# Ledger of designs, part 44: VH-VL binders against Mediator of RNA polymerase II transcription subunit 18 (MED18)

Target 1, 219 residues: Mediator of RNA polymerase II transcription subunit 18 (MED18), of Arabidopsis thaliana (Mouse-ear cress) (q9sjz6)
Amino acid sequence: MSMECVVQGIIETQHVEALEILLQGLCGVQRERLRVHELCLRSGPNLGVVSSEVRLLCDLDQPEPTWTVKHVGGAMRGAGADQISVLVRNMIESKVSKNALRMFYALGYKLDHELLKVGFAFHFQRTAHISVSVSSVNKMPKVHAIDEAVPVTPGMQIVDVTAPATSENYSEVAAAVSSFCEFLAPLVHLSKPSISTGVVPTAAAAAASLMSDGGGTTL
Key: E = the ipSAE of ESMFold2; O = the ipSAE of OpenDDE; V2 = 0.75 times the mean of E and O plus 0.25 times the DockQ between their complexes.

## First folded at step 18 (VH-VL; framework fv_roconkibart)

Design x2 (from x1 with light chain K55E; at its last read DockQ between E and O 0.60; V2 from the best seeds 0.76)
Fold by ESMFold2, fold request of step 20:
Structure x2 (fold): chain C 219 residues (1-219), chain A 119 residues (1-119), chain B 112 residues (1-112)
Amino acid sequence: as target 1 above (219 residues)
Amino acid sequence: QVQLVQSGAEVKKPGASVKVSCKASGYTFKSYAMNWMRQAPGQGLEWMGWINANTGYPKYADKFQGRVTFTLDTSISTAYMELSRLRSDDTAVYYCARDDFWSDYFDYWGQGTLVTVSS
Amino acid sequence: DVVMTQSPLSLPVTLGQPASISCRSSQSLVYSDGNTYLHWYLQKPGQSPQLLIYEVSNRDSGVPDRFSGSGSGTDFTLKISRVEAEDVGVYYCMQSTEVPYTFGQGTKLEIK
């Protein structure tokens, strides 16, 4: 059973550099550039298949673009979600060829929407495999026109924290994600994706302090 | 091959406590929740609460809050329900039932444990 | 608390004839994810309950296709297309959309 723990937050663009410095200090490895074209596909209601959302991810930051399929299933609820501060959901991810889009169309999937995500990511390998991405989310005015993309939320960026989990260990992974998010709390509040926390005045003050203390570096 | 086997019938006096066990086999115990229900003689079913076998966190229906305790022994895949300060209207068959973390229906039930409370 | 009301409470049926059991909830059972967590159980004489139908209309494994569930929102129905002797018992609907989980009063099905 493949699952992931997920939390999200938003951060003002002016505070992104401070968050990057903080993440670099926690990680100790180089950040990855993030430039991903995301295509969200949906199956039709009368096709005799399970209604689901499938995401095709095209990584544009490689010499030749690579493709990944991510099937996002339902979220844990009831006893499983009780007193768990992260979203736990079913998820399957696999590398695919460039022909995957045509294959899903042939199976009866239709394009629901598309996004371009641009930013950076860090990957932490501690007690859990935690991935953090900070990105602008951009929409296309015309289908597939990624060079014409414009921000969905100008002046804001999305912070995503994810970690893979199993049905046997998900509570431990959730605890690891929650503990990790405490290190980021001065700059961004992270919560289940269905809850928006915004940016609060105290976060702005904390970001300014971090930028002031970094006087010996490129700031 | 999923099986839930409960402890045997109990006869108790008012004011006593009872502890019912539910031993699970045939599945990964920590990947599910255990729910407890009861059914008074000739009456319908009543949900008492759950315990998440992954987290160990219980939840109790308000009616039983303060009188019921759910516990686990994960080393032997066993859930326990203890009901204290018994009254005659606690006479019922008590059931454990398995619950997944997604759809929260009860796909497997124990055989039931009759608890009789009489003077 | 969500109140679940079944009708009828007693259902005598001639062998081989259809049967229909109604279950109504005091509020919508549609959860925030768009799914409806309404389930049906059968308790045969002297046995513990067994799952028949989950999430309105999905049969559990091994449940004959003469059982079907339908409905939406607050109104739900369990149907048996041709009643057999083994179908005798008490039928319960249950909701797990909201805590506390609640059951209907039960419908006792008997062969005439």
Scores: ipSAE 0.748, ipTM 0.886, lowest interface PAE 0.9, mean pLDDT 87
Fold by OpenDDE, fold request of step 20:
Structure x2 (fold): chain C 219 residues (1-219), chain A 119 residues (1-119), chain B 112 residues (1-112)
Amino acid sequence: as target 1 above (219 residues)
Amino acid sequence: QVQLVQSGAEVKKPGASVKVSCKASGYTFKSYAMNWMRQAPGQGLEWMGWINANTGYPKYADKFQGRVTFTLDTSISTAYMELSRLRSDDTAVYYCARDDFWSDYFDYWGQGTLVTVSS
Amino acid sequence: DVVMTQSPLSLPVTLGQPASISCRSSQSLVYSDGNTYLHWYLQKPGQSPQLLIYEVSNRDSGVPDRFSGSGSGTDFTLKISRVEAEDVGVYYCMQSTEVPYTFGQGTKLEIK
């Protein structure tokens, strides 16, 4: 079973440069630009009660936007979460075409919310493949109005640490993530994300891409 | 198919210890938690705690803290429950049961192990 | 600890007739994720408990459709539309929303 380990924190913008320097040293890889339109989809009434979340992510940092779909399941509880400092949840992702949003609409999903994340990321491989992103979270005043995005929390940025795992090795991955987070502790406190902060919509970027295509494609 | 097979019945004296085994088969052992329950004669079910088969981390009900120990032998997909300082009121059928880390319902149970504590 | 209270504790039923068991919790069983982790088990005579219903209303694999679960918050019900001879045993509700996990007292279903 495909899973991921996740921790999240917030950092003041004034400390982001220090964090970047620290991450550069720790990760040993080049910084990547991050500009992602996230669309969080919810199941429509025709799909019944679905506990999982679908996120469409549009990477706007590419010459041509690229899309990824993520199916995010529930977090482990009880024995699966006890004495573990990172959130472990089911997650599967796949690269998709720009018409992915339309497909999910056709499947009965609806847009719940969308976000624009802007910042940077580090991807490195140690005991686990760890991704660290530092980004401002922005909302669109109008649907898919990426260019008009405004900060949700001015002066603050979100730090996300994620690592893919399986049902068999998630404890090892979690330990790796936890160990890594200890190095970041002087600058940012990382913990299990709450349900309210864990959803970043990428579907907005995909929608924007479709709207800009001039082809009159109705979403 | 999923099976949990427990060790045989035990007769112990007060003050002694008992160790019950639960051998799992038919699934990935490390992908689940093993829970332990007991049932005194003619009584209901009582949750004793769990052990995560992946991490090895146990959780004990307060009632059994300091007296019960959960362990694993992952090489043979076996969980163990050891109860020490046995008393007459520890006489019960002990069950192991699997949960999947999410909903924490017990979808598969062992056949139970009768532990009798008598002088 | 969450106290689970079942009623009735004894349930004599005529074959083919419906049965209903109530389970009440001392506090809400709604977890932070919005789910309710209330489950039902049947322990047939001389056997281990077996899962019937998970998360209030979901039948486990192989469980006949004559079994149904419902409820919310603190009040839950297990219903059997038509009791069969094989339904004899003790029914338990259990919550796994909070640690420690706790069971109801059990309801003994017997055929009249």
Scores: ipSAE 0.882, ipTM 0.945, lowest interface PAE 0.4, mean pLDDT 93
ESMFold2, look of step 18: ipSAE 0.729; ipTM 0.879
ESMFold2 (binder alone), look of step 18: mean pLDDT 94; pTM 0.955
OpenDDE, look of step 18: ipSAE 0.839; ipTM 0.921
ESMFold2, look of step 19: ipSAE 0.724; ipTM 0.874
ESMFold2 (binder alone), look of step 19: mean pLDDT 94; pTM 0.955
OpenDDE, look of step 19: ipSAE 0.846; ipTM 0.925
ESMFold2, fold request of step 20: ipSAE 0.730, 0.745; ipTM 0.881, 0.882
ESMFold2 (binder alone), fold request of step 20: mean pLDDT 94, 94, 94; pTM 0.953, 0.954, 0.953
OpenDDE, fold request of step 20: ipSAE 0.875, 0.858; ipTM 0.947, 0.940
ESMFold2, last read: ipSAE 0.711, 0.726, 0.743; ipTM 0.872, 0.875, 0.882
ESMFold2 (binder alone), last read: mean pLDDT 94, 94, 94; pTM 0.953, 0.953, 0.951
OpenDDE, last read: ipSAE 0.863, 0.870, 0.876; ipTM 0.942, 0.949, 0.948

Design x3 (from x1 with light chain S32E; at its last look DockQ between E and O 0.50; V2 from the best seeds 0.72)
Fold by OpenDDE, look of step 18:
Structure x3 (fold): chain C 219 residues (1-219), chain A 119 residues (1-119), chain B 112 residues (1-112)
Amino acid sequence: as target 1 above (219 residues)
Amino acid sequence: QVQLVQSGAEVKKPGASVKVSCKASGYTFKSYAMNWMRQAPGQGLEWMGWINANTGYPKYADKFQGRVTFTLDTSISTAYMELSRLRSDDTAVYYCARDDFWSDYFDYWGQGTLVTVSS
Amino acid sequence: DVVMTQSPLSLPVTLGQPASISCRSSQSLVYEDGNTYLHWYLQKPGQSPQLLIYKVSNRDSGVPDRFSGSGSGTDFTLKISRVEAEDVGVYYCMQSTEVPYTFGQGTKLEIK
């Protein structure tokens, strides 16, 4: 089963440059541009199954924008999460056509919210394939109006640390991610994406919450 | 098919230790947690704790903390429960049961191991 | 600890008649993910417990449709539409929302 280890945090914009320098040194790879149009879709209530969501991601930094669908499942809990500082969740990702959105709508999915994330990312291979992204979260005043995007969390950016994993190696991957995050600790507090565990909320989560409520309020 | 096969019945004296095994088959052992429960004669079920078969991290109910130890032998897909300093009220059928890391219900159970503590 | 309280503790039923078991938790069993981790088990005489219902209302594989679970928050119910002889045993509700996991006292279903 395909899984993903995830750690998230927030950082003030004034410290982003320092973080970039640190990441450049730690990762040993070149920074990549990040410009992603994200559509978060919601289905009806999951009866007795692990909560999941569908995200359609468009990489706008490509000459021809490409779409990816990400099926994000629920996070491990109980014995699966105990004493692990990284969130482990089911995740399936695949490239899709631009018509994928129509398909999901036909299946009964609804648009919950959309975001434009702009920033940079580092991708490197160590014990695990780790991706680190630092991005501002923006909302569109009109659906799909990317050019009119405005910051949802001015002065703040989100930091995402992710690594693919499987049911067999998720503990090793989680350990690798956790170890890596220790190096970032001086600049950004990273934790499991969670609401009730006292974890620091991310700008993305906050933005998503505001968007889901139909609010246009800036954080 | 999924099977959990536990070791045979045990008779112990007070103050002794008992180690019960639970051999798993029919599934990927490291993809689940093994939970331990017990049931005293004529009584209900009591959760003792779990061990993550992937990480090896155990969690014990407070009642058993310091007296119970969960271990694994992943090479043979076997979980162990050792209970020390046995007393008469430890007489019970002990069960292993698996749960996934997502829903935390016990879909498969061992057949149970009767542990009798008597002087 | 979350206290699980079942009622009744003894349930004599005539074959073919419906049965209902209540399970109440001392606190809400809704987890942060929005799921409710309340499960039902049946322990037939001389056997190990077996899963009947998971997450309030989902039947495990092989469980007849005469079994149904419902409820929310702190109040849950297991129903058997038509009791059969094979349904005899002790029914347990269990919560796994919080550690430690806790069981109800059990409800002994017997045929009159």
Scores: ipSAE 0.836, ipTM 0.922, lowest interface PAE 0.5, mean pLDDT 92
Fold by ESMFold2, look of step 18:
Structure x3 (fold): chain C 219 residues (1-219), chain A 119 residues (1-119), chain B 112 residues (1-112)
Amino acid sequence: as target 1 above (219 residues)
Amino acid sequence: QVQLVQSGAEVKKPGASVKVSCKASGYTFKSYAMNWMRQAPGQGLEWMGWINANTGYPKYADKFQGRVTFTLDTSISTAYMELSRLRSDDTAVYYCARDDFWSDYFDYWGQGTLVTVSS
Amino acid sequence: DVVMTQSPLSLPVTLGQPASISCRSSQSLVYEDGNTYLHWYLQKPGQSPQLLIYKVSNRDSGVPDRFSGSGSGTDFTLKISRVEAEDVGVYYCMQSTEVPYTFGQGTKLEIK
């Protein structure tokens, strides 16, 4: 996949069970456990003409952990984003081996930060493939110390809704995501995430939750 | 090879309308926006607006609001610009240009369509 | 609206000599993603405009190495290291950081 549609929201932990029940009803009983170690790597100009950021994701919910590299590119703007209620961004994802971290270090990448995401996910197949995850985000006090992880967002969880898209069909995918998000109101308000300038996503999402509570009473 | 081929020159009287076509080839039409510019004789370039070929949503520069309409016929990969209530100062060469949603520069332009408005 | 101001408006040059064109914007062209959406076009005599440089400094495919773009914020420059006869025409800068998209007035490059 070359691009994805994205919306995000924040939900209080006490309401997560209600959201899980709603999601279960929308897609049946297929709930997947989510336990992912996420490593954000950054490079400097010495690695090439442009500094870049990649994420290595290790799925810890498998008998043998599997690794994925994700390169998140630029967000659609201008005419492409006009009147589109979701974020559309370039995204390249590939399965990689356990040695990927060493490979990126050899290429001159450095660890910027790491997170442990724990929760659950649901997958819906309609005219678009929609994934929703609900997770707590945890930081490690020591590098790679996932057993010692502590919550970044106590009392709150992140709701992330994504769907793969192409340059030819993205408006249809965006409409499908928007329609799906209507079923989740009023439990959670989902909106375009802010384009990142290097800040940890959970910090931005936590700030957004204070504003969404003020708007969540309309209806 | 990407091509944008516009309809031929037009001569119109004040108060009339003109519809310029822009036929695209060599790329996936719905993956781009079509922008419209004009250039009065001996003058610079002026952006008139866009139409997103994926959504069909237009946007018009304020100066042209109420007088210009952008449309598409995706079955023949063609964009249209219609300008109504023409005045003599609408005399210009009108250009279509492709734009990729990400970086918003115009990488391919049509050959231009001269519209002359005179009594 | 972002006003784009080019200088000079007329640029006579001797073949083989360098040329430099300035473009200034009335406000920063840096977008929230950190990119600067400032582009350069050349309109050769009797032709439609053609893309030369995008996002400040990136040459479009087929554009000779003698063309280069630079600048940041509100101040941008197009340079031609050695002017050729085929470089004659009107050069335009354009911003697409915000709507409406706006062009500079144009710089007419002529061989003297």
Scores: ipSAE 0.753, ipTM 0.888, lowest interface PAE 0.8, mean pLDDT 87
ESMFold2 (binder alone), look of step 18: mean pLDDT 94; pTM 0.954

Design x4 (from x1 with light chain E98D; at its last look DockQ between E and O 0.48; V2 from the best seeds 0.70)
Fold by ESMFold2, look of step 18:
Structure x4 (fold): chain C 219 residues (1-219), chain A 119 residues (1-119), chain B 112 residues (1-112)
Amino acid sequence: as target 1 above (219 residues)
Amino acid sequence: QVQLVQSGAEVKKPGASVKVSCKASGYTFKSYAMNWMRQAPGQGLEWMGWINANTGYPKYADKFQGRVTFTLDTSISTAYMELSRLRSDDTAVYYCARDDFWSDYFDYWGQGTLVTVSS
Amino acid sequence: DVVMTQSPLSLPVTLGQPASISCRSSQSLVYSDGNTYLHWYLQKPGQSPQLLIYKVSNRDSGVPDRFSGSGSGTDFTLKISRVEAEDVGVYYCMQSTDVPYTFGQGTKLEIK
């Protein structure tokens, strides 16, 4: 069973450059550009007793776009989630062909919504592979009209931190993610994906400090 | 084949402690939680709490907080429940049961351990 | 704490006839993920409890299809379409939506 640990937060767009600088210092790897067209598909009840959701992700930051299907399963609860500050959930990702959208439509799936996510990501190794992404979320006024995308939350960007885990090591991975997130606390509060928590009160001061050091500072 | 085997029956005096073991086999011990229940003679089931075999973190029902301790020995896939300051109304059959981290039902139970508290 | 109330507490039944057991909770058992964590167990005479039904209506592996569960929110039912001798015992509903986990009082099913 494939699982991941997840936390999420929001940051004001004016502080994103400071966060990027902080992440470059912490992660020690080259940032990647992130430009992803995300299609959320839902099946109707006629494909089974209950509907299901899948997400198709098209990476637009390549000369030949590649497609990934992502199925988010259930989240840990009860004893598994107790005293764990990150969300632990099932996650299955697979590369797929460009025909995947047509195939899901033929299977009876319908487009629920679509988004364009634009920003950057870092992928690095500690206890597990940690991925951090910072992106604006945009919607399209017309189906698939990527060039006409407009921000869903102007002035805000989403910060996602994820790491793969197994049922045997997830507490260790969760601790690594939590520890990493504490280094970001001056600029962004990261918690289990949920209702918006707002911006961190100290973010402006922390951003100013990082920018005054010429774009790189170890906190 | 999943199996939970508990330690044998015990007779204790009021004020003593008892420690019941639950040895698991047939599955990856650290990937599940162990729950403890008890059943007084002729009565229904009562949840006492859990211990997460991955984290080692216990949770106790309020009624037992301060008197019960759950522990693990993961090297031998064994969970323990210790109940202190025993009273006559602690006389019951004590059960361990496995739950997963996702749906939280008890799919496998131990055979039960009778603990009798009498003077 | 979520109080689970079963009825009847005693259920004598004739072999081959249907049986129905009710379980009510003091609050909704629907969790934030949309699932309802209501489960049924059977404790046969002299044995440990065994899982019958999980999450309202899903039969555990090896449970005969004459057992079915239904319900929503706060009201749940376990049905046995044709009672057999091996069905004798005490049936418990349990909720694991909220901590502490709580059981109904039990329904003793016996053959007349």
Scores: ipSAE 0.721, ipTM 0.875, lowest interface PAE 1.0, mean pLDDT 88
Fold by OpenDDE, look of step 18:
Structure x4 (fold): chain C 219 residues (1-219), chain A 119 residues (1-119), chain B 112 residues (1-112)
Amino acid sequence: as target 1 above (219 residues)
Amino acid sequence: QVQLVQSGAEVKKPGASVKVSCKASGYTFKSYAMNWMRQAPGQGLEWMGWINANTGYPKYADKFQGRVTFTLDTSISTAYMELSRLRSDDTAVYYCARDDFWSDYFDYWGQGTLVTVSS
Amino acid sequence: DVVMTQSPLSLPVTLGQPASISCRSSQSLVYSDGNTYLHWYLQKPGQSPQLLIYKVSNRDSGVPDRFSGSGSGTDFTLKISRVEAEDVGVYYCMQSTDVPYTFGQGTKLEIK
């Protein structure tokens, strides 16, 4: 079964440059641009036993935008989550055509919200394939109005640390992610993402929950 | 098919220890947690704790903390429950049961191991 | 600890008649993910417990459709539409929302 380990955090914009330098040193790879249009879809109540979320992601930095569908399942709990500092969840992703959205609509999915994430990412391989993204999360006032996007969390950026895993090796991957996150701890407030509605929250929602100054915007 | 086969019945004296085994087959052992329950004669079910077969992390019910130990031998897909300082009220059928890391219900159970503690 | 209370504790039933078992929890069993981790087991005489219903209303594989689970929050019900001889045993509700996992006292279903 396909899974991923996830840790999320927030960082003040003024410290992002320092983080980039740190990540460059830790990862030993080149920074990649990140500009992703994300559509979060909700389905009817019949998703099955485990709550899941479907996300369509468009990489806008490609000559031809490419779309990826992500099916995000529920997080491990109980024995699966106890004493583990990272979120482990079911996740399947595949490249899809630009018409995938129509397909999902035909299947009864509806657009819940959309985001524009802008920033950078590092992808590196050690014990696990770890991806680190640092991005501003933006909301469009009008549907698909990317050019009118406004920050959801002004002055802050979201840090996502992810690594693919399986039901057999997730503990090793989780350990690798945790170890990696220790290096980021001085600059980034990292935590295991919390769940509130049966679906793993978006990065923006996570950021909002982590901000104590009441600056959270409901997506 | 999924099977959990437990070790045979045990008779112990007070103060002794007992170790019950639960051998799993028919599934990926490390993809689940093993839970332990017991049932005293004519009584209900009591949860003792779990062990994650992937991480090896155990969690014990407070009642058994310091007296029970869960262990694994992943090479043979076997979980063990050791209960020490036995007393008469530990007389029960002990069960292992499998649960996944998502839904935390017990879909497969061992056949049970009777442990009798008598002087 | 979450206390699970079943009623009745003894349930004599005539074959072919319906049966209903109640299970109450001392606190809400709704987890942060929105799911309710309430399950039902049947222990037939001389056997290990077997899963009947998981997460309030989902029948396990092989469980006849005469079994149904319902409820929310703190109140749950297991129903058998038409009791059969093979349904004899002790029924347990269990919560796995919070640690420690806890069982109800059990309901002994017998044929009159």
Scores: ipSAE 0.838, ipTM 0.920, lowest interface PAE 0.5, mean pLDDT 92
ESMFold2 (binder alone), look of step 18: mean pLDDT 94; pTM 0.954

